# VHH binders against Phosphoribosylformylglycinamidine synthase subunit PurQ (purQ), part 32

Target 1, 271 residues: Phosphoribosylformylglycinamidine synthase subunit PurQ (purQ), of Archaeoglobus fulgidus (o29008)
Amino acid sequence: MDREEIKVAVLRMEGTNCEDETVKAFRSLGVEAEAVHIKQFYSDMIRFEEQRSVFDYQCLVFPGGFSAGDYIRAGAIFSARVKSVLRKDIEEFIKMGYPILGICNGFQVLVELGALPGFDEDKPLAEKPEMALAMNDSSRFECRPTLLKKESEKCIFVKNLKKDVVMFPVAHAEGKVVFPSGKEDEYLERLTSNDQIVFRYVDEKGDYAGYPWNPNGSFYNIAGICNATHTVFGLMPHPERAFFGYQVGRREGYGDGYCIFRSVVDYLEKL
Below, E stands for the ipSAE of ESMFold2; O stands for the ipSAE of OpenDDE; V2 stands for 0.75 times the mean of E and O plus 0.25 times the DockQ between their complexes.

## First folded at step 21 (VHH)

Design za2 (framework vhh_gocatamig_d2; at its last look DockQ between E and O 0.43; V2 from the best seeds 0.00; counts 0 for: pae E 11.7 > 2, grease 25.2 > 24.2)
Fold by ESMFold2, look of step 21:
Structure za2 (fold): chain B 271 residues (1-271), chain A 120 residues (1-120)
Amino acid sequence: as target 1 above (271 residues)
Amino acid sequence: EVQLVESGGGLVQPGGSLTLSCAASGFTFSRYYLAWYRQAPGKKRELVAGITSGGRTVYMDSVKGRFTISRDNAKNSVYLQMNSLRAEDTAVYYCAKHWRYGDSYTFDYWGQGTLVTVSS
């Protein structure tokens, strides 16, 4: 599709605060992007000019960014609202092959929707969540750079990634990937066999390491996962905060997060 | 080039019916909201009815129950069925393409209009 036809919705609700960075990232790549309050998709109480449809867009982003003190409650409210009013539309959106990105709180939303780990391409939203993002092992809000090893060749969000290890910051209290008790090995095998593990936390040498390199204690050092069709991607680190070079201490150019957003645009242009 | 061409206007008696049509080209019709606006002499242009890409509709209060907006994505067309017409419905009716971009309201494109006159 032509780049001028691409539109990205970055969803917002009360308490989200990272949508502007994500909108700016996509706009700097020459696509239309806007922050869209979730009510704009379903409320008749909003002026027509402000109303939106999920299907007006070719990419949806669930951003993160609640305050550390309110993260658990606010994320649960966000997830419940999305499930209540958008579940059907999101299921259809995924079946159409359009990408969905969940960053930090947005990853939690995708988990609660049953969109991730997303093992079944014919039923992209599981009836019940099949994983969780639990409290960090440190019991602390972790705010630090992290190093992430690329693990997937099929995930559309990493197709333009030119190096194996990238740096994105984290800022969360609940980022620990966990799977149902007793099913960890089964789920790991399913994820690895279908190339659904996208990023894993590593140390400076590229080795899978514990705290502080794995800042939350995630199972298998998982930082990000995609679904069975490789088009729905959730991660705890913030690529939108590593998009421009100045966000990561460079005088010019882009940070490692650039390729995540560029990969979406390239995918849509070929679609 | 975006084109919106309205048709179907005319003279009708109070209580009568009329169907307006708008043929669209130059953009991916199914992705956009379509709307009908009207402007009577000496008044500002006002939203009459709108329909989202997914088919949700909105109406100004004075036309609810009397007017029905619909779209046919296969024909790139949007329609306004106007029933129980009243003298105050007399106006030039415009088809418009709507899209909100970013945090600011973006002006949309609309056609040249079709005149509806309700008179005995």
Scores: ipSAE 0.000, ipTM 0.381, lowest interface PAE 11.7, mean pLDDT 85
Fold by OpenDDE, look of step 21:
Order: C-alpha cells, then sequence, then structure tokens
Structure za2 (fold): chain B 271 residues (1-271), chain A 120 residues (1-120)
C-alpha cells in the first residue's frame, strides 16, 4: 500500500506515558500516527469524530508506561480491557498480517493478551498467558542503556536493521522473560526453530552476559520476541527513545531505534 | 480540490426507500471519516450517520434500524440507504468529510446537498 495510506495507532489508557515519542517516530517517517485511547474503539459516549476502529489502522502499538498503575501485575489491566472489547478485532488484525508492536509495558500487555509467544498461527491470542515478564532479578527498577544483538531474520520489525548490535534503553521493574516451569527447553526450541527470538542482551563485546548487561535476568538473555507469523513483536527496551540522534547523544541523524519503525513502514508499503 | 457531490434525493412516499450517494474527490478517501447530515426546514443541521475509514458506523437514534451508511473506497463514494422513510425524514441531506485525520474533530467540505421529500 501507499505510504500515504498508512495509519498507525498507539494505544493508550490511563497511566500510559510513552505514546508521544512513538507517535512522533512514525510521523517523522511520513505516515499518519496518533495516540488512541481504548475507549475510542468501543464506547458510544465518544464523539463521532473521535470514534475509531481497529481496522482504521495498519499498525497497532502498545507503548511503554504504567497502564492503570500496573496494579496486580504489569500490563494485566490493560490487557484485560483490550481482550474484553477488542479480542476478535485484534485476532483478525493479526491474521490480516498487520503488525503489532509492544514496547516495555506494551510487551507485558501482549504477553498478558496471549499474543506472545504466539505459537499458534490460527489462534493469535491464547486463552491464557503462556509466558511471563517477571520482576527483575535485581528486584529494582532498571533504567539504563542496553545492548541488543539481532537474532531474527524473519521478524518484520528488524528487516531493515543492518547492525548486529543495537542500543536501546530499558526502564522497567518487571522485564524478566520467564517460561512455564519445566518447559523452558521446549519453549526455547520452538522459538529458535521458528526464528522468533528477535533480540538478546549482550555486553560491549557482543557476547551474551549476565547482570548488568542482562538487566532483568531474562531467560536466555531474551529482550524481545515475535509471534509465529513474525508480525507481532514485543521487547522490553525502548526503541522509540533511541529513534532520533539527539536521543542518543548525536546532533543529527537517527539512533538505532529508527530501523524498527522504518521496517514497519517498509513492510506495510509492500503488503 | 476537495469535492463532495450528493445524488439520489427525490420525492418518496412514507414507508418507501431511497439511496443517497456521495462522490468524493480531491483527497485520499480511504483515510477519512465520512458522514451524512440533514437539515429540515426551520431546524438545525444534524448528524444522521457516520462511518470511519475502517467501517465503524454511528447513527442518530431516530434512524437506527432504518438507515445504513456504507462506503466504497475503490469508488471514493459513501452511501446512505434509507428504508421505512417517514415524513420527519424530509430534509436536505449533505455529505461531509472529516477534517484532517488525527488532527481535528470537525467536518468540512460539505456538498451542495440533495433534497429528500417524504410525502403522501
Amino acid sequence: as target 1 above (271 residues)
Amino acid sequence: EVQLVESGGGLVQPGGSLTLSCAASGFTFSRYYLAWYRQAPGKKRELVAGITSGGRTVYMDSVKGRFTISRDNAKNSVYLQMNSLRAEDTAVYYCAKHWRYGDSYTFDYWGQGTLVTVSS
């Protein structure tokens, strides 16, 4: 489709706070993007001009932040709301091949929605979560730059990423990737066999390392994964905070996050 | 130049049906919300039905179940199927385009309108 036809929705609810950077990133690429409250998709109390449909867009983003204060667990309330009102639409959206991005809290939401790991192509949203983003091993809020090694060649979000290692900042307390107890090897095999591991934490040499290079203690140093169709992608680090050069200490140009968003646009142009 | 051209209006008996069409040009049709408004003599213009780019629809209460708004992006057209017409549906019907996507919450570029008269 034409770039001029591309519309992106950055989904928000009470407590989300990273939508502006994401909107700005997409707009800078020449596509239309806006922050959309989930109420705009279903509430009759919303003015007509503000009403939205999932199918008004070609890309959905679950941004970072603290949706609904992250009560109970991170992303749980947001995911519950989304599931209750938009489950079928999102499933269809995924089946249509439209991309969904989850950043930090958004990754947590995608996990709670059952969208990730998303092993079943025919059922994009599992009935129950099949993985978790648990409290960091450090039991602290981790806020620092991280180095991520690109692992996937199939994920549409990294198609334009030429660098082997990129720098995205993290900012979270619950970013530890964990799989069901006793099924870690099974999950790893499934993820690797279908090229669903997208990013892994590495040190300055590009080697897989523990804390602090792995800030949360994620299994297998996983920082981000995609679903089986490689069109739904969640990661704990924030590419939207490394999109512009000035965000990463450069006067001009773009940061490593640029390629994530550009890959989405390029994918949609070819779709 | 943005253009909206309504057609399909006319005289119809109560209980009858009519389909209005609006042909749009001068903008990326698929990106915008579209709506039908109507203005009866001595009354204010009111929203009859609206449709998002993705096909979500809204209706005024008095036309729910009787009117259907639809769009054809390939033809750059929006339609209003009106069934079970009543005398109170008599009005000039206008096609409207939403303001810039994601920017404003108003409608602009109204057409010339098409008169619908429901009378015995």
Scores: ipSAE 0.025, ipTM 0.461, lowest interface PAE 4.4, mean pLDDT 90
ESMFold2 (binder alone), look of step 21: mean pLDDT 80; pTM 0.808

Design za3 (from s03 with S30Y; framework vhh_gocatamig_d2; at its last fold request DockQ between E and O 0.70; V2 from the best seeds 0.00; counts 0 for: pae E 6.4 > 2)
Fold by ESMFold2, look of step 21:
Structure za3 (fold): chain B 271 residues (1-271), chain A 121 residues (1-121)
Amino acid sequence: as target 1 above (271 residues)
Amino acid sequence: EVQLVESGGGLVQPGGSLTLSCAASGFTFYRYALAWYRQAPGKKRELVAGITSGGRTVYMDSVKGRFTISRDNAKNSVYLQMNSLRAEDTAVYYCAAHTRYPSWGYSMDVWGQGTLVTVSS
């Protein structure tokens, strides 16, 4: 499709806080993008001009970021609201081949919705969650840069990534990727065989390492995964906070997060 | 030149049906929301029905179940099927488009000239 035809919705609810950075990232690439409160998708109590359909857009982003005081309760409310009012629309959106990105709390939303790990192309939303993002092993809110090794060739969000290792910051208390007890090796094999592991935490030499390089204790150092169609992507680090160079201590240019957003635009232009 | 042109208005008896059409030109029709508004003499213009680019519809309460809005992007047209018409449906009906994206709170910014619907015994 032509770039001027692309529209991105960055979902918003009370307690989300990274909408503007994500909107700015997409707009800097010449794509129409807006923050959309989830109420705009279902409420009849607002003006028609404010009403939206999920299908007005070709990409959905579930942003992350909450104030530390509201994180657990706000995230659970957001996830429950999305499941209650958007589940059917999101299922169809995925089947249409349109990309969905979940960042930090947004990754948690995709997990709760059953969209990730997303093993079944024909049933893109599992009836019950098949993984969790648990409390960090440190029992602390982790706020630090992280180094991430690209592990997927098929994920549409990393097609334009030119480096093997990128830096995105994390800011979370519940970021530990866990799978059902006794099924860890089975799930790892399924994810690996279908190229669904997208990023893994590494040290400065690019080697897989424990804390603090794996900041939350995630199984297999997993920082981000995609679904079976490689179009739904969730990660704990924040690429939107590493899009412009100034966000990562550079005077000008782009940070490593640029290629994540560029890859979405390129995918949609070829669709 | 951006235009919306309504047609299909006329005189109809109570309980009757009428289909309004609106043909669009001069803009990228499929990207934008379309709506029908109406205005009776001495009244404010009011939303009758709207349809987003993605197909979500909205209706004013008094027309729910009687009116249906639809769009045909291949023909750059939006339609209003009006069934079970009542005298209070008498008004000039306007086709309108919302061509501003992204936006918050902006009114419709492209309007047709209107077509008169009269419902009378």
Scores: ipSAE 0.162, ipTM 0.620, lowest interface PAE 5.6, mean pLDDT 87
Fold by OpenDDE, look of step 21:
Structure za3 (fold): chain B 271 residues (1-271), chain A 121 residues (1-121)
Amino acid sequence: as target 1 above (271 residues)
Amino acid sequence: EVQLVESGGGLVQPGGSLTLSCAASGFTFYRYALAWYRQAPGKKRELVAGITSGGRTVYMDSVKGRFTISRDNAKNSVYLQMNSLRAEDTAVYYCAAHTRYPSWGYSMDVWGQGTLVTVSS
């Protein structure tokens, strides 16, 4: 489709706080983007002209933040609301091949929705979460730049990423990727065999390293993964905060995050 | 020129059916939510049915099960199938297109001139 026909929804609820940056990133690429409150998708209390459908858009983004104050666990309440009212639509959306991006809290939401690791193509949302983003090993809120090595060649979000190692900042307390106890090797094999590991934390040499290079203690240094169809992608670091050059200490140009968003647009143009 | 043009209105007996059509021109049709409104004599204009660009529909309670809104983006048209018409359905029916992008800072409403539907024995 034409670039001007592309519409992106950055989903928000109370507590989300990274939607503006994300919207700005997409707009800068010449596509339409807006922050959409979850109520606009289901509430009859919303004026009709402000009501939305998932299918009004070609890309959905779950942004960073603290949705619902991260009560219970990060992303749990947001995911529950989405699942209760939009489960079928989201599943269809994924089956249509439309991309979904989850950043930080958004990654947490996608996990809680059962969208990631998303091994079943016929059931894009698992009945129950199949992985978790747990409290950082440091038991602290980690806020720093991180270096990520691109691992996937199939994920549509990194198709235009030529750089092997990118810098995205993290800002989270619950970013540790964990898999079901005793199934770590199984999950790793499945993810690897289907090229679903998208980013892994590395040090300044590009080597896999522990803390602080792995800020949260994620299994296998995983920073981001995609589903089996490679169209749903979640990551803990914030590419939207590394989109513009000025965000990464450059006066002009773009940061490493640019390629994530550009890849989405390019994918949709060819879809 | 941006415009909506309604058609299909007329006189129909109670229990009858009627299909309203609205043809759009001059704007990016697929980006807009579309709706049918009606205004009866002495009453305020009210939303009868709406459909988002993605196909989400809404109906006023009194027309649920009787009226169906649909859109054809290829024809830049929106339709209202009206079945089991009642005397209280008598009104001028207006086609409208709406877009609201608060984050984008964009809003637009387009209205047709209306078509009269009279339900009478």
Scores: ipSAE 0.503, ipTM 0.805, lowest interface PAE 1.1, mean pLDDT 94
ESMFold2 (binder alone), look of step 21: mean pLDDT 81; pTM 0.826
ESMFold2, fold request of step 26: ipSAE 0.025, 0.014, 0.073; ipTM 0.549, 0.535, 0.574
ESMFold2 (binder alone), fold request of step 26: mean pLDDT 81, 81, 81; pTM 0.824, 0.827, 0.825
OpenDDE, fold request of step 26: ipSAE 0.479, 0.275, 0.028; ipTM 0.798, 0.697, 0.479

Design za4 (from a1 with S30Y A97K S107D; framework vhh_gocatamig_d2; at its last look DockQ between E and O 0.39; V2 from the best seeds 0.00; counts 0 for: pae E 12.4 > 2)
Fold by OpenDDE, look of step 21:
Structure za4 (fold): chain B 271 residues (1-271), chain A 121 residues (1-121)
Amino acid sequence: as target 1 above (271 residues)
Amino acid sequence: EVQLVESGGGLVQPGGSLTLSCAASGFTFYRYYLAWYRQAPGKKRELVAGITSGGRTVYMDSVKGRFTISRDNAKNSVYLQMNSLRAEDTAVYYCAKHTRYPSWGYDMDVWGQGTLVTVSS
């Protein structure tokens, strides 16, 4: 489709706070994007001009933040609300091949929705979460730049990424990738065999390392994964905060996050 | 060129039914909001019903339960089924395409010529 026809929804509710940067990133690429409150998809109290449908868009983004104050656990309330009103729509959306991006809290939401690791192509949303983003090993809010090694060649979000290692900042307390106890090896095998590991934390040499290079203690240094169809992608680091050059200490140009968003647009242009 | 052409208007008795059609061309139909408006003599044009690309609908209060807006993306058409018509429904009905969502600069880029609906005994 034409770039000017592409519409992106950055989904928000109370507590989300990274939607503006994400919207700006997409708009800078020449596509239409807006922050959309979840109520706009289902509430009858919403004016006509503000009503939205999932199918009005070709890309959905769950942004960073602390939706609903991260009450209970990060992303749980947001995911529950989304699931209650948009489950079928999102499933169809995924089946249509439209991309969904989850950043930080958004990754948490996707996990809670059962969208990730998303091993079943026919059931894009599992009935129950199949993985978790747990409290960081440090038991602290981690806020720092991280180095991520690209691992996937199939994920549509990194198709235009030429660099082997990129820098995205993290800002979270619950970013530790955890798989079901006793199934870590199984999950790893499944993810690896289907090229679903997208980013892993690395040190300055590009080697896999522990804390602080792995800020949260994620299993296998996983920073981001995609579903089996490689169109749903969640990561803890914030590419939207590394999109513009000025965000990463450059006067001009773009940061490493640019490639994530550009890849989405390019993918959609080919659909 | 974007075009909207309404049809189906006419004279109908109170309590009767009528279906309006709008044939669209010149744009990617399935991607846009469509709406029906009406303008009665001496009154402002008002939104009657709207439908998103995904099929979500909205209605003005006075037509809820009586009117149904629908779209057929394969035919590039939007419809307004009007049941239980009343004298106050008499107006010229217009089909419209939303140019953008409000957050992106909402406007109607194209209007049809309209079709007259007269409800009279």
Scores: ipSAE 0.024, ipTM 0.490, lowest interface PAE 4.7, mean pLDDT 91
Fold by ESMFold2, look of step 21:
Structure za4 (fold): chain B 271 residues (1-271), chain A 121 residues (1-121)
Amino acid sequence: as target 1 above (271 residues)
Amino acid sequence: EVQLVESGGGLVQPGGSLTLSCAASGFTFYRYYLAWYRQAPGKKRELVAGITSGGRTVYMDSVKGRFTISRDNAKNSVYLQMNSLRAEDTAVYYCAKHTRYPSWGYDMDVWGQGTLVTVSS
């Protein structure tokens, strides 16, 4: 589709604070993008002219939310609202091949919705969550840069990523990727065989290391995964906070997060 | 090319019911918001009910609880079930489609010809 036809919804709710950076990132690429309060998708208390549909957009972003106190409660409420009123629309959106990005507690929302790990192309939203983002092994809020090795060739969000290792910051208390007990090897095999592991935490040498390089203790150092169609992507690090060079201590230009957003635009232009 | 055709209007007694239908063609129906508007003689056109592409609905206060908007994406049709009709509901009812991905505008870009509903004893 033409770039002028592309529209991105960056979702808002009470306590979210990352959507402006994501809107700016997409707008700087020449794409129409706006912050959309989740109630605009479902509430009859909103004027009709202010109401929106999921299908008004070609990309949805569930942004990172409040990074302290009540983080998990806010994320759970967000997921419950999505499940109760938007589940069918999001399922159809995914089946149409349109991308969805979940950043930080947005990743939590996608997990709670059953969209990730997203093994079944024909039923892209599982009935029950198939993974969790648990409390960090440190039991503390982790706010630090992280180094991430690209692990997927098929994920549409990394198609333009030329570097093998990128740097995105994290800011979370519950970012530990866990799978059902006794199914870890099965899930790892399924994810790996379908190229669904997108980023893994690494150290300065590019090796898969423990804390502090794996800041939350995630299984297999997983920092981000995508679904079976490679179009729904969730990660704990914040690519929107590494889009412009100044966000990461550079004089000018772009940070490593640029290619995540550029990859979405390129994918949609070819769709 | 783009066309909306209303049907189902007529004369009904107060307290009665009527179902309006709107058949759509020439656009990708499931991607668009649809709405019913009405215009009584000498009055301005007003929004009665709207339905988003995802199926969420809105109603003007005076019809809430009495009217139900619905859509059938397989038949490219939108409906207005009108119950407990009152004399004040007498108007020409129009089916309307929102402008291109209507995040920026409230103007409907395509209107039907209208169907008359008369509520009279």
Scores: ipSAE 0.000, ipTM 0.274, lowest interface PAE 12.4, mean pLDDT 83
ESMFold2 (binder alone), look of step 21: mean pLDDT 81; pTM 0.827

Design zb5 (from y4 with Y59F; framework vhh_3k1k_2; at its last look DockQ between E and O 0.52; V2 from the best seeds 0.00; counts 0 for: pae E 9.3 > 2)
Fold by ESMFold2, look of step 21:
Structure zb5 (fold): chain B 271 residues (1-271), chain A 121 residues (1-121)
Amino acid sequence: as target 1 above (271 residues)
Amino acid sequence: QVQLVESGGALVQPGGSLRLSCAASGFTFSRYAMRWYRQAPGKEREWVAAISPYGGRTFYEDSVKGRFTISRDDARNTVYLQMNSLKPEDTAVYYCAKSRTYGHWTSFDYWGQGTQVTVSS
């Protein structure tokens, strides 16, 4: 696919607030990107020029961001609306091999859709959620840099990464990865055997560690996972806030988040 | 080579119905949005209707909404425009079009030669 033909939708609803960084990251790589309100995909009360199909795009991003005061309810409302009006379109989009990225609250959306952990290639959206993002063990909003060890070779979002450990910030009250009680070992085996664990929280030595290095208490230090086809990726840290050098205290150049977005563009150019 | 061949244009009376067809070849039809446009004598070409890849979404210009229906048959590589309650203002050459990109309905770059629809009492 030619780069000029690539278009990315960063989905939004009332209360989302991180779409600008994601749009800017993709635009800086020479692809078209825009924030798209979910109503533009289904409402016939939107002017024709503003109406969209998910199939107008080759990548969908569910961004992070809701006010902390109603984070759980807002995310659940967003997920419910996506399920009610876009589920079939998203299922086909995944089957076409196009990437989907969920950042922070967007990871929650992918979990609620049944797209992650996403064990079944033939039915990429489970009937009901198979994991959750629970309240942080600290019971606090965690806003800090995190160190993430790359764990996947197959995930298309990390193909451009040359480093084993990257740094992305977190900003959330509910980021704890949990699996169904009694199924933790089973799920871990399935995820690791199919290379679906993408990032795990580590300390400065690169060792898996507890709080504050694992800022939310996520099972197995999981910071991000992908589905069985390695094309749907959800993570709690914000790579879009570590894309440009100025976001990470550098005068010029890029932060570690650059490679996540670069990897998507590289993948689509080969598709 | 992309080819789009429109057919089904005819002379009809006001209030009548007509079905246009557009046979497509030279690309993976199901992966592309398809549109109908029309151009009346002395006027600019205007869009009429659009259908997403795989037929999940349809879109209509306000003046035809409720009267025209776009559909597609991916097995036959064909898009249709069912036109009901036709009016003299619907008189135009109707063109079928496809997007240059997968599902990008706002970027159409291939056109057929058109089929003439005339609504006259």
Scores: ipSAE 0.011, ipTM 0.356, lowest interface PAE 9.3, mean pLDDT 85
Fold by OpenDDE, look of step 21:
Structure zb5 (fold): chain B 271 residues (1-271), chain A 121 residues (1-121)
Amino acid sequence: as target 1 above (271 residues)
Amino acid sequence: QVQLVESGGALVQPGGSLRLSCAASGFTFSRYAMRWYRQAPGKEREWVAAISPYGGRTFYEDSVKGRFTISRDDARNTVYLQMNSLKPEDTAVYYCAKSRTYGHWTSFDYWGQGTQVTVSS
């Protein structure tokens, strides 16, 4: 695909308020990107020019910044709405190999949609969630820089990542990766065997460590995972907040988050 | 180079049906949204119907809803407009259009030469 013809949708609904950074990140890479309200994908009661289809895009992003504090679970309402109207389209979208990114709340949404851990390639969205992002062990909203070790060589979102350890900030209250009780070892084996663990929290030495380096208490220090096809990726830290150099205290250039978005674009150019 | 060639236009009586075709070439057809426009004498060109890539969604102008159906055959690089229950008001030159980018909401389109549809008793 030609880069200038690629379009990215950053999905939003009521309460979403930080999609702009993601849009800006993609636009800076020379692709088209816009924030799109989910109603634009199904409503006929809006102007034609505002109506959208999932297939008008080559990448979907579920961003962070959704005020999930007002709801039962973070991402639950968003996922329910998306699932009710766009389930088939999203499934087809995934089957086509188009990438989907979930950041923080977006990761929560992907989990609730059944897209992650996404072990079944033929059924990209499980009927019910198969994992959870639970309340942080600290019972606090965690807002801090985190260090993440790259674990996956197959995930398309990290194909251009050369660094072993990157810095992405977190900002969440429910970011603890939890697998079904009694199935932790099974899930871990499946994830590792298919190279679906993308990022794990580490300390300054690059070692796996507990709090505060693991800010939420995630199982196996997991910060992000992808589905079985490695084209759907969710992570709790915010790469879009570490995209530009100025976001991470650099005068010029890009932050570690740059590689996530660039990898998507490069992948699409070859698709 | 992008090419769009419309066909199927004819003279029909009110209540009649027509099927327009637009043969596309010069681009990866399946990845682009396609549109039908029409322009009646003395009127501005207006969109009639649109279809997303891979047929994910169809869109219609209010005046043609329930009567017109847009579809596509990606294997044949062709988009169709099935027009039923035609009215004199549907008389126009119908144009096929390709979005500049993949989405149907882009501001730049490529156009064919058009095909004349005349509905008259």
Scores: ipSAE 0.500, ipTM 0.794, lowest interface PAE 1.1, mean pLDDT 92
ESMFold2 (binder alone), look of step 21: mean pLDDT 82; pTM 0.839

